# Ledger of designs, part 3: VH-VL binders against Interferon-induced very large GTPase 1 (GVINP1)

Target 1, 242 residues: Interferon-induced very large GTPase 1 (GVINP1), of Homo sapiens (Human) (q7z2y8r1479to1720)
Amino acid sequence: DKRLFVLSILGLQSSGKSTVLNALFGLQFTVSAGKCTQGAYMQLLKVEETFTEELGFDFVLAVDTEGLRAPEHSNKSKDRDNELVTFVIGLANLTLINIFGENPSEMQDILQIVVQAFLRMKQVKIFPSCLFVHQNVGEATATDQTMDGRRRLEQKLDEMAAIAAEQEQCLDVTCFSDVIRFDVNTHVYYFAHLWDGNPPMAPPNPRYSHNVQQLKSRILMTATQESRGNIMKISDVKSRVQ

## First folded at step 16 (VH-VL)

Design h3 (from h0 with heavy chain E101Y, light chain Y49D)
Fold by OpenDDE, fold request of step 17:
Structure h3 (fold): chain C 242 residues (1-242), chain A 121 residues (1-121), chain B 106 residues (1-106)
Amino acid sequence: as target 1 above (242 residues)
Amino acid sequence: QVTLKESGPALVKPTQTLTLTCSFSGFSLSTSGVGVGWIRQPPGKALEWIAHIYWDDDKYYNTALKTRLTISKDTSKNQVVLTMTNMDPVDTATYYCARDYYWGLYAFDIWGQGTLVTVSS
Amino acid sequence: EIVLTQSPATLSLSPGERATLSCRASQSVSYLAWYQQKPGQAPRPWIYDASRRATGIPARFSGSGSGTDYTLTISSLEPEDFAVYYCQQYSDWPYTFGQGTKVEIK
C-alpha cells in the first residue's frame, strides 16, 4: 500500500490553474484556449525511489479542477460550486488557490468559496493546507505593492472568515487563521506573467519559471511535513472521496 | 442595518404593466455574491418565486412568467426594478423583494415588508 | 422544477406539544430553508441549510433531513410559534416553495 500526497488546485475559470500544475510537475493537463476542465482530473505521479524516503511518500496525486463560475454552465449553482470545492479541498493534503489578475470581484468570489470550504473541513476535523498563487503580477510591481496586496488579501480573508463563521455558527472563528493555519507572508506566492509580452510571439518569462520553482519547493516542504503525520494511503482515497 | 422596501402602484388594471422597485440599504449589489429576488404571495396562498438578479447582472425568471418579466438593477441607487406585463387579476398578490447571497448558506435572509398589488378593472 | 410538498397542510396542537412538519422534494436537493410567516407579516428566515437556525431562533426549533425528505421540529410549542411555515429549495433554478403548513392552536 503506497503512500500518497494529494495536491489540488482551485480557481476561477481561465485563471491558469492547469498551466501552473503543468509547470510544477511536467504534467499534461489540458490548457487549450476555449476548452475548460470538466469536473476533476487527476494524475498520479510516481516519486523516484531514491527520494521516497526523504519525502515520505511514494506518489503525488495532482488534481486539476474545472474553473469555478465556468461560463459553460448556464446557471449559477451553489450546489455545484460548493460540492466541487469541498471535494477538492477535502481530498487534498494541500490545495493551491489560484487567483489571476487584479480583479477585485474575482478575488472576492474565490476567497469566499475557499473560506467556507475550509471552515466546513474544520467542522469535520479535516485540516488541509493551502497556498495562494496570485498570477499575472506585473514586473514593475514594487515590493511595496506586494506587501499591500498581502495586507489586502489578509483583510479580505478575515472578513470572509467572519461572515462564514456567522453562517456556520462557529463561535471560535474570528479570522481566517482560526479556520486554517495561514500566514499571508509565507502562504501567498505572486507569479509574474507567463509570457514576456503578448503571445504567440512573446518568449517565456524567466521570472515565471523562477516563481514556479519557489512554489514547488514550498509544496515539497509541505508534503514532507504532512508525511510525518498521518499520511494518506492509496487505499484510503476511496474512503476520503466518499 | 440591512433593509429592503418595495414600492409601486397598489392598483393595476388588467393588461397593464406593473413596475415595482426594490430599494435597499445596508448592502450593495456591487458586492460579489449579492442578489435580490422577488417573491409574491396571493392572498391566503403560498409563496412564489418570480425573478432574481445578481451583482454580475445574471438574471433568473420564473418559467411560467418569464415572457412577462424583466428584472434590472441600478447599483448606484441601490435599486432593483421588476416589470411584469399583461397583468391579470390572478396576479393580485403581495410582492416581496429579498436579499440573497450566492456564496453563502442562507437563502433569502432579509425581506422587505411587501407591497400589495391588486389587479382590477 | 423541483416541487416541494409539505405535510400536513394544517397542524392543530396545544402549547407544550411537539410539532413535526414535513417537506418532501420531487428530487434531491442540497439546500433547503424554512420560513415562518405570521398574518400580515413578511416571511422570516427560520432555518437555512436544512438544519441551521437563523439568528435569534429558539433552540426548540430544529431542522433535519437530506435528499428529498426534510423535517422541521418544534420540541415544545410556544404561543408565538403558531404560524405558517414554508420550506424552500435553493439548490436549483427555479427556486421553489412548499405550499406551507399552518400550525394552529387546538
Scores: ipSAE 0.265, ipTM 0.747, lowest interface PAE 1.2, mean pLDDT 90
Fold by OpenDDE, look of step 16:
Structure h3 (fold): chain C 242 residues (1-242), chain A 121 residues (1-121), chain B 106 residues (1-106)
Amino acid sequence: as target 1 above (242 residues)
Amino acid sequence: QVTLKESGPALVKPTQTLTLTCSFSGFSLSTSGVGVGWIRQPPGKALEWIAHIYWDDDKYYNTALKTRLTISKDTSKNQVVLTMTNMDPVDTATYYCARDYYWGLYAFDIWGQGTLVTVSS
Amino acid sequence: EIVLTQSPATLSLSPGERATLSCRASQSVSYLAWYQQKPGQAPRPWIYDASRRATGIPARFSGSGSGTDYTLTISSLEPEDFAVYYCQQYSDWPYTFGQGTKVEIK
């Protein structure tokens, strides 16, 4: 029974989720224009034996998910997106929350559903970790990781937490950090544009690779920390999925 | 204070088109997740969902009534408009508009007082 | 569409008695609400998410259930509790309501 670290990613449709996962670990999730991931796809990565003791796990299970609010599923049924988010967050040790671009509306949408899900997990005594990946931000923003941007995000998260708390009747929750361990300064990563210019002729942005490495480092750090506390076995994951 | 109020004709002739307006305050349809739905209730009968519109202009209609229904919003006026064509006496009911929030756990959390629409020759 | 069947159609009880209202869905639902309606008034949200009391709703009201079977319970009826109660699913479109249970005074 091997030790398993489960990494999942959530985000709106066409937000670059699969791209990030592929870049992080050399995975082969399908990245196709116009095609959406359906459901959840999983890839199992074996950790080299030389690193298993240091990391505290034997495998990484990467979970790529269907984009939220996918056009082909325009039906705003609460079931589909909420169930998916809840399932993915519940399954994972760490969930990457992928935000694409600087559209406030899109940001609002993903934050609300994610905060709600984390609150639900808290209620059932599941305490996963999360990292925010804000992709396709301007070069200046990506470089400076502006304090203003972080403050705004934190404020929005707190607002969403308050709303969720009210609906869940959780009186002890007043901010997002009450829902889950979170520091906006260390749990949010800003990614530059994937391309330097307009695809398909644009070259890749080297800054993107750098951002990926930073995120990867944080993921591994988080994984190591999690393994010291409560590492899942493959059998445990199977049980959770069922 | 969140409020919704239905307005429209109290009497409609058969085959005519009903136009109802839901005017609301205390919230905006520009806010992500916000929606407004129409529900009707014939006298002494159960509630029936009719149509729904969200902040992003996504629309949903009762399947049986879909061909007769059009829902629209004017965010600047804080109004949602429902039109129903080819009215029949069977469509006599109190019509309600109510607020919904896509995100979270609430259903229709705030209702208008309703407006009675009678279809009669 | 998801059909919600409420039972009983009418529940005749006296103040102080326990009331149990059932709502059964034709298929599994994840989100269910209850509304209270009194004559001449609009429905009022009462229970949301199957078991969450709306703001101001007395503790004598409780909602429970999952899947296809849901229950609204009034532990001890008060005079103001006599009304029609509707269940509604908002898991999938089209939204649908039950036919209602009338709680009336015996």
Scores: ipSAE 0.251, ipTM 0.758, lowest interface PAE 2.0, mean pLDDT 90
Fold by ESMFold2, fold request of step 17:
Structure h3 (fold): chain C 242 residues (1-242), chain A 121 residues (1-121), chain B 106 residues (1-106)
Amino acid sequence: as target 1 above (242 residues)
Amino acid sequence: QVTLKESGPALVKPTQTLTLTCSFSGFSLSTSGVGVGWIRQPPGKALEWIAHIYWDDDKYYNTALKTRLTISKDTSKNQVVLTMTNMDPVDTATYYCARDYYWGLYAFDIWGQGTLVTVSS
Amino acid sequence: EIVLTQSPATLSLSPGERATLSCRASQSVSYLAWYQQKPGQAPRPWIYDASRRATGIPARFSGSGSGTDYTLTISSLEPEDFAVYYCQQYSDWPYTFGQGTKVEIK
């Protein structure tokens, strides 16, 4: 009879997913179980009992893929591994898209994979939520710079959605907001560098801790809102995984 | 609306170099996953893929033709250029450019009208 | 490289008849498309991913198959269906086309 919130995290291998996961959950949750199935690592996190009524769930299932495969240079054969992305997104109540660093081409490739997966979920009338986490971004404290970045990201997502909709024959889709509920101002989080300088001499960056708390607050608010209509019991999740 | 159009000479003499331009609108070659390929068809014969370029400048060539082909793009002009050296009468064909999308399920979803290139003296 | 062999080379049929076109690959492929081409026109996307109809393609067309053997079926030929059909693999570089099957009126 216990309620489960499923949180997926997607990103390239070595993209800092473990760092974000540890920062988000290492202080307020205990690891109950971890298991790797179907190419995804799953970790069951228990919510402290004093918070379960406020949050509306008893457990969080964190689903982490082994990493997205970027297109292989000099051998771009199509790969059905996008099926794993579709599975992870379809399983989750909330998906975090983790992007590390400022590599524009790698960021665009990840975004395109995600847009395609969400479009496929829309076709089967599954509407999961997502948040974007862009880590290790220089000048992350400048609000004017992040606003320009948000606008450019929105434009790219809209272009990607339009191409994907044509390919998937979805005539009711013209922008990314037609695919999922998305607001670039509230669904994108930019993280500063973890250390202020280069290890081993660098002190911890206090802006990173602030960014983590902002994201954590949004995840918990989203989970609370989802509890009103879409939260699953643990037995139901086991059936969907099989 | 998405369109592609091939342009270049209709007549080329043997041994000359052919330069074809694919001009397109309604999409950008800088968008992740987008690619443009070249396909030719000799009169009355089957289609033959010859070259391809992707958004990240990755390039592919038909094995038999690779030493004669160069493909490039100018993203600011929405153009892809194909050059083919040492033309021979056997290369007489209609040349098409076509778009693909690496992340999607289509092969080539939009084709140009094609341009006939005749190689003769 | 992957060779696609289409059969038959020509299929002579009357409107209303069922047409079956075959495409055999020299090795297993994961992505197979079909195009329709009429004289003087560019090829038109017809079937993608072996079995999915492109935008606007009538339900009388169906694609099937996997691995090395693929089929395009027209359940009841209409006058507009007489054309050449090409299969294409896009699983591995270089991309290759079959030699075509011409569907013509008897």
Scores: ipSAE 0.131, ipTM 0.626, lowest interface PAE 4.4, mean pLDDT 77
Fold by OpenDDE, fold request of step 17:
Structure h3 (fold): chain C 242 residues (1-242), chain A 121 residues (1-121), chain B 106 residues (1-106)
Amino acid sequence: as target 1 above (242 residues)
Amino acid sequence: QVTLKESGPALVKPTQTLTLTCSFSGFSLSTSGVGVGWIRQPPGKALEWIAHIYWDDDKYYNTALKTRLTISKDTSKNQVVLTMTNMDPVDTATYYCARDYYWGLYAFDIWGQGTLVTVSS
Amino acid sequence: EIVLTQSPATLSLSPGERATLSCRASQSVSYLAWYQQKPGQAPRPWIYDASRRATGIPARFSGSGSGTDYTLTISSLEPEDFAVYYCQQYSDWPYTFGQGTKVEIK
């Protein structure tokens, strides 16, 4: 029975989720322009035997998900969105929260639903990890802007946590870090543009590659830490899904 | 601190168009997840959902009334407007507007006091 | 549309008695709310997400249920509890309400 680390990604439609996963692990999720992932797509990645001891797991299950608020659906559905997010977060050891661009509205959308989902997990004593990936961040994001951005994000997360806590009647939650282990300085990754210029003629942005490597390192670190606890087995996947 | 208030004519003639305005304070329709719905209640009868509008201008209508309904928002004025054409005495009801939050667990968490609209010749 | 059927239509009880109100959906719903309405007043949110009391709602009120069957229970009726109670689903469009249950004094 092989050990499994489950990595999932959430984000709005066309936010570059699949691209991130592909870049991280050389996966083959569809990234076709205009196409949205339907439901959840999973790929099993075998860890090289030489690393299984160090990492503490034998396989990585990468879960790509349908973008939230996808135009493919004609009507808003609280059931659909909540079920999807809850499922994906519940299944995973680590969930990447993907944010594209600097649109505050988009950020708010993702934060609220994600915070609620994590709170629900907490209520059932499931404590997955999360990392935020903020993509398409301009070069002008001086260190200062990044710091301010992080501060704002943290504040927003705390606000959302408080709201969610009230709704869920969780009296012990006052901030997002009460929901899950979270440090805005270490759990948020800013990504440069994928391309240096406008595709299709633009070359790839080396900074993006660097960002991917940083994130990958963090993911592996998290995975290793998680493996020291109650590690998921392939045989446990069925029960986890239920 | 959050309030909604319905305004419009108390009396409408048959075949005329009803225009109702929901004015609210303490929240904004620019906020993600926020929505405003209209619900009506004929005298002595049950509640009936009529229409709904969200922050992103997504709109929903009662299926039976859809052809007669138009809902719109003015975010800058914190107002939602409902128009209903071809009014009939059967449309006599108290009309409520109420706040919704899509990302939350609540349904309509705050209601206006309602405005009675009587359709009569 | 999802049809909500409440029962009974009228519930006549005395203060101190237990009240049980039923709301049945024509199909499974995940999100159900209860509202209290008194004469001449707007509906007031009472229970949300099937079992969560709105702010300020006394503990004697409880909501339960899942799927198609939901219940609002008042453990011991107080004079102020006599009103009409409506259930509402907000799982799918169109939103729909039950026909209401009137809790009246016997």
Scores: ipSAE 0.284, ipTM 0.754, lowest interface PAE 1.2, mean pLDDT 90

Design h3 (from h0 with heavy chain E101Y, light chain Y49D)
Fold by ESMFold2, look of step 16:
Structure h3 (fold): chain C 242 residues (1-242), chain A 121 residues (1-121), chain B 106 residues (1-106)
Amino acid sequence: as target 1 above (242 residues)
Amino acid sequence: QVTLKESGPALVKPTQTLTLTCSFSGFSLSTSGVGVGWIRQPPGKALEWIAHIYWDDDKYYNTALKTRLTISKDTSKNQVVLTMTNMDPVDTATYYCARDYYWGLYAFDIWGQGTLVTVSS
Amino acid sequence: EIVLTQSPATLSLSPGERATLSCRASQSVSYLAWYQQKPGQAPRPWIYDASRRATGIPARFSGSGSGTDYTLTISSLEPEDFAVYYCQQYSDWPYTFGQGTKVEIK
């Protein structure tokens, strides 16, 4: 049957995540109506037939959450978030961590949820791939600003990984790179005004268009690597979703 | 070194408002996940959780006491303040403040020494 | 609101004996902690997440259970273990404590 690449997007709001999908794949895919199940919105993207041989898959399943963080801070709602994140990451070939805006508290909360989830996946010897997408940030005017942002994110991820490792009593984890394959210079993508963005709408912001193409290339490279070993057929994905 | 300390009046008259302050050091309430709760214990009786505040100013109250309680924080002073209106002799208890961390697995990982509040004429 | 019932209310034992303390919840919980308290002192974290020992807690203490039934076991009582033990649920608001089990020397 047809080959399927599963791309999961974790984040606070679905409209920002859908915008990323449309910006990245609007020209290369036929978008099908989505379906929501277990708090995850799933959307099937058909690869145009002229590209299926090069890419090694026929469809992309985009899995988007309706929301990770419940308004009430209780361990019952935290358990729901953990179950949802585990489902979404476990289903995916690649997970995008969508960080929206410059609100430090929201960014910290979302990063903590995902770091905890990835640490738990490591404990069961599952090593998912991830990329970070940071939307609606000020456009970098100099390399030092971008480098400072990457260093702060890496430091924050390392701090959260160390805290989570202490709580889970995982002695072999001291930084985030001990949890999953991660390089802050190649796994983090910054977008200003992504909401407006598909490639034609990007022209007032040339860096936005370049970053979209870099992210798209990274996603497709990951998908090509997976097609050589463990890309799934559609029937297998349906079984995992159930 | 992480510490918490309760302060406030040792004696309160019936109908007065009790104000307790939890002063802490070694951590900040601006840190994601950090919370401070209040627990009381009448002499010779069990522990009772009464109120809680988190880093994002989210607040929770014991259902039976909710109409009499207000919790607030001053992050710059490392303080959490609890007020309880219309005090009654049955509210005589040792009041503790304690820290938790929402992202972690502990409930309350460090406690203050407690302060005894007696409600009598 | 989740009610925690501890049993027995008092457990009179000698040093070296095994102690078994029960905590039953009125509905299923996923997060349960135990505290030790001695007279004139604040409660001390003892067990968290049902079965994990807090920092510095001796291996003779173990927690177990799930759902509505939880147990704290002391495999061989030491003189310093005579205290009151409270269970607490932190699955959902409001947080609630059991009424305590007093472990006292025979």
Scores: ipSAE 0.123, ipTM 0.635, lowest interface PAE 5.4, mean pLDDT 77
Fold by ESMFold2, fold request of step 17:
Structure h3 (fold): chain C 242 residues (1-242), chain A 121 residues (1-121), chain B 106 residues (1-106)
Amino acid sequence: as target 1 above (242 residues)
Amino acid sequence: QVTLKESGPALVKPTQTLTLTCSFSGFSLSTSGVGVGWIRQPPGKALEWIAHIYWDDDKYYNTALKTRLTISKDTSKNQVVLTMTNMDPVDTATYYCARDYYWGLYAFDIWGQGTLVTVSS
Amino acid sequence: EIVLTQSPATLSLSPGERATLSCRASQSVSYLAWYQQKPGQAPRPWIYDASRRATGIPARFSGSGSGTDYTLTISSLEPEDFAVYYCQQYSDWPYTFGQGTKVEIK
C-alpha cells in the first residue's frame, strides 16, 4: 500500500494549476497531470525514491481550491463555498491558508470561512494541521512589522473563533488554539511577493528565502509526524471523498 | 518598480505590417504564471483585448484578429513583440501592453502608458 | 466569446452622491475586474475578482455580483471619481471588456 500525504491550499490562487509544491521543493517530486473536481484542483506528486524513507510517504496530493470567492447574498454561493472549504480541509493532513496582503475585509472573509470549517472538523473529531501564508505584504522586511502582523492575525483568529463558537454553540471554545493545534510564531509565514518561486522586485529580501525554507521545513515536519501515526492510505482517502 | 512601455511607429500606411514592442522592467517573463497582454483602444471608444503571451510561451489571440496577429517574447531582453499584418484605418488606436500576474488572479495589474498608432494614407 | 454590457452608458451625478454601475455578462463568468480611465491616461486597475479592491483604491468603492450580474458602487462621489469605468471578464479566452460607463458631473 502506498502512503499519501494530502496537502490542501486555500486562497485566491485558483486560476489554474497549482505550482506551490514545485516552487517549495523543486526536484523532490515527479508531478502528474492535475484534475479539477467540484471546484477543487487536484495534482498528484510522486516522491522521488531517494526521499521516501526520510519523508515517510510515497505520494502527495495537492488540493487547490478554484475560485474561492468572498461570501455573497445568495444562499447557494455561500453554501457552495462553505461546503468546498469544509471538504478540502476535511480531506487534508495539512492545510495552507493563503492570505493576500493586509486588507482587513478580505482577511476577515477568508478567516471566517476557514475558522468555521475547522470548528466543524473539531465537532466530528478530524484534526488536520494548519499553516498560514501571508503573501504580498507591503512591509515584511522589518521584524517588528512582522511581529505586529502575527499579533493582529492571532487576535483576529481568536475573535473569529469566539464568533463561530457562539454560532455553533461550542461553549468550550474561546480562542483559535481551542479549535486546532496552532502557534502564531511557528504556523504563520510572511512573504513580500506572490508565491511563484521568483520575487518580481529587487532588492532581494533575505527573509523571503528564509521564510520559504522555514515553510518547507514545517511542511516536511508535519508530513513526517503524520506518516508515523496518522497518514492515510490511498484507499482511505477515496472513502473520505465519497 | 514595475514598468512597461510600448514602442513602435506612430503612423502606418494601409496594408503595411505594424510591429510593436513592449519593454518592461521590475519583473521577468521567466517567472511562472506571468504574462503580458496587448489591449487597444480606438479614439473615443472602448478597450479591446487583442493578444496575450505567458512565461511558458502559451499564446492567445482575439478571435476576430487572430489571422493577422503574431505575439512573441524575448525573455533575455524583457520584451514582448506584437506584429499585426494588413493594417487598415479601422485599426487606428492607442495600443497598451499590460502585465498578467499570478495566473491571471489580478487581471491586468500594471499597464504601459500606451502608444497611438494612426493608419492613414 | 463573452459579451459584457455596461449600464448606464453615462451617469451624471454630483459630488457626494451614490453611484451604481452595472456590468452584465452574456454567460456566467468566474472572474471579473473593473478599471478606471481618465482622458489621456492608461486604464488603472480598480477592482479584481468581482469585489477585491486593487492596491490604493479607496474604501468608498465596492464591487459585488456573481454569475452574469456585477455591480460597482461608489458610496459618495469625490471630484477625482469622475471618469470612465470598464468591466472586464478574465474567465475565458478571449478576454473581453464592457463598453464603459462614463461617470460625469451633473
Scores: ipSAE 0.000, ipTM 0.417, lowest interface PAE 14.9, mean pLDDT 73

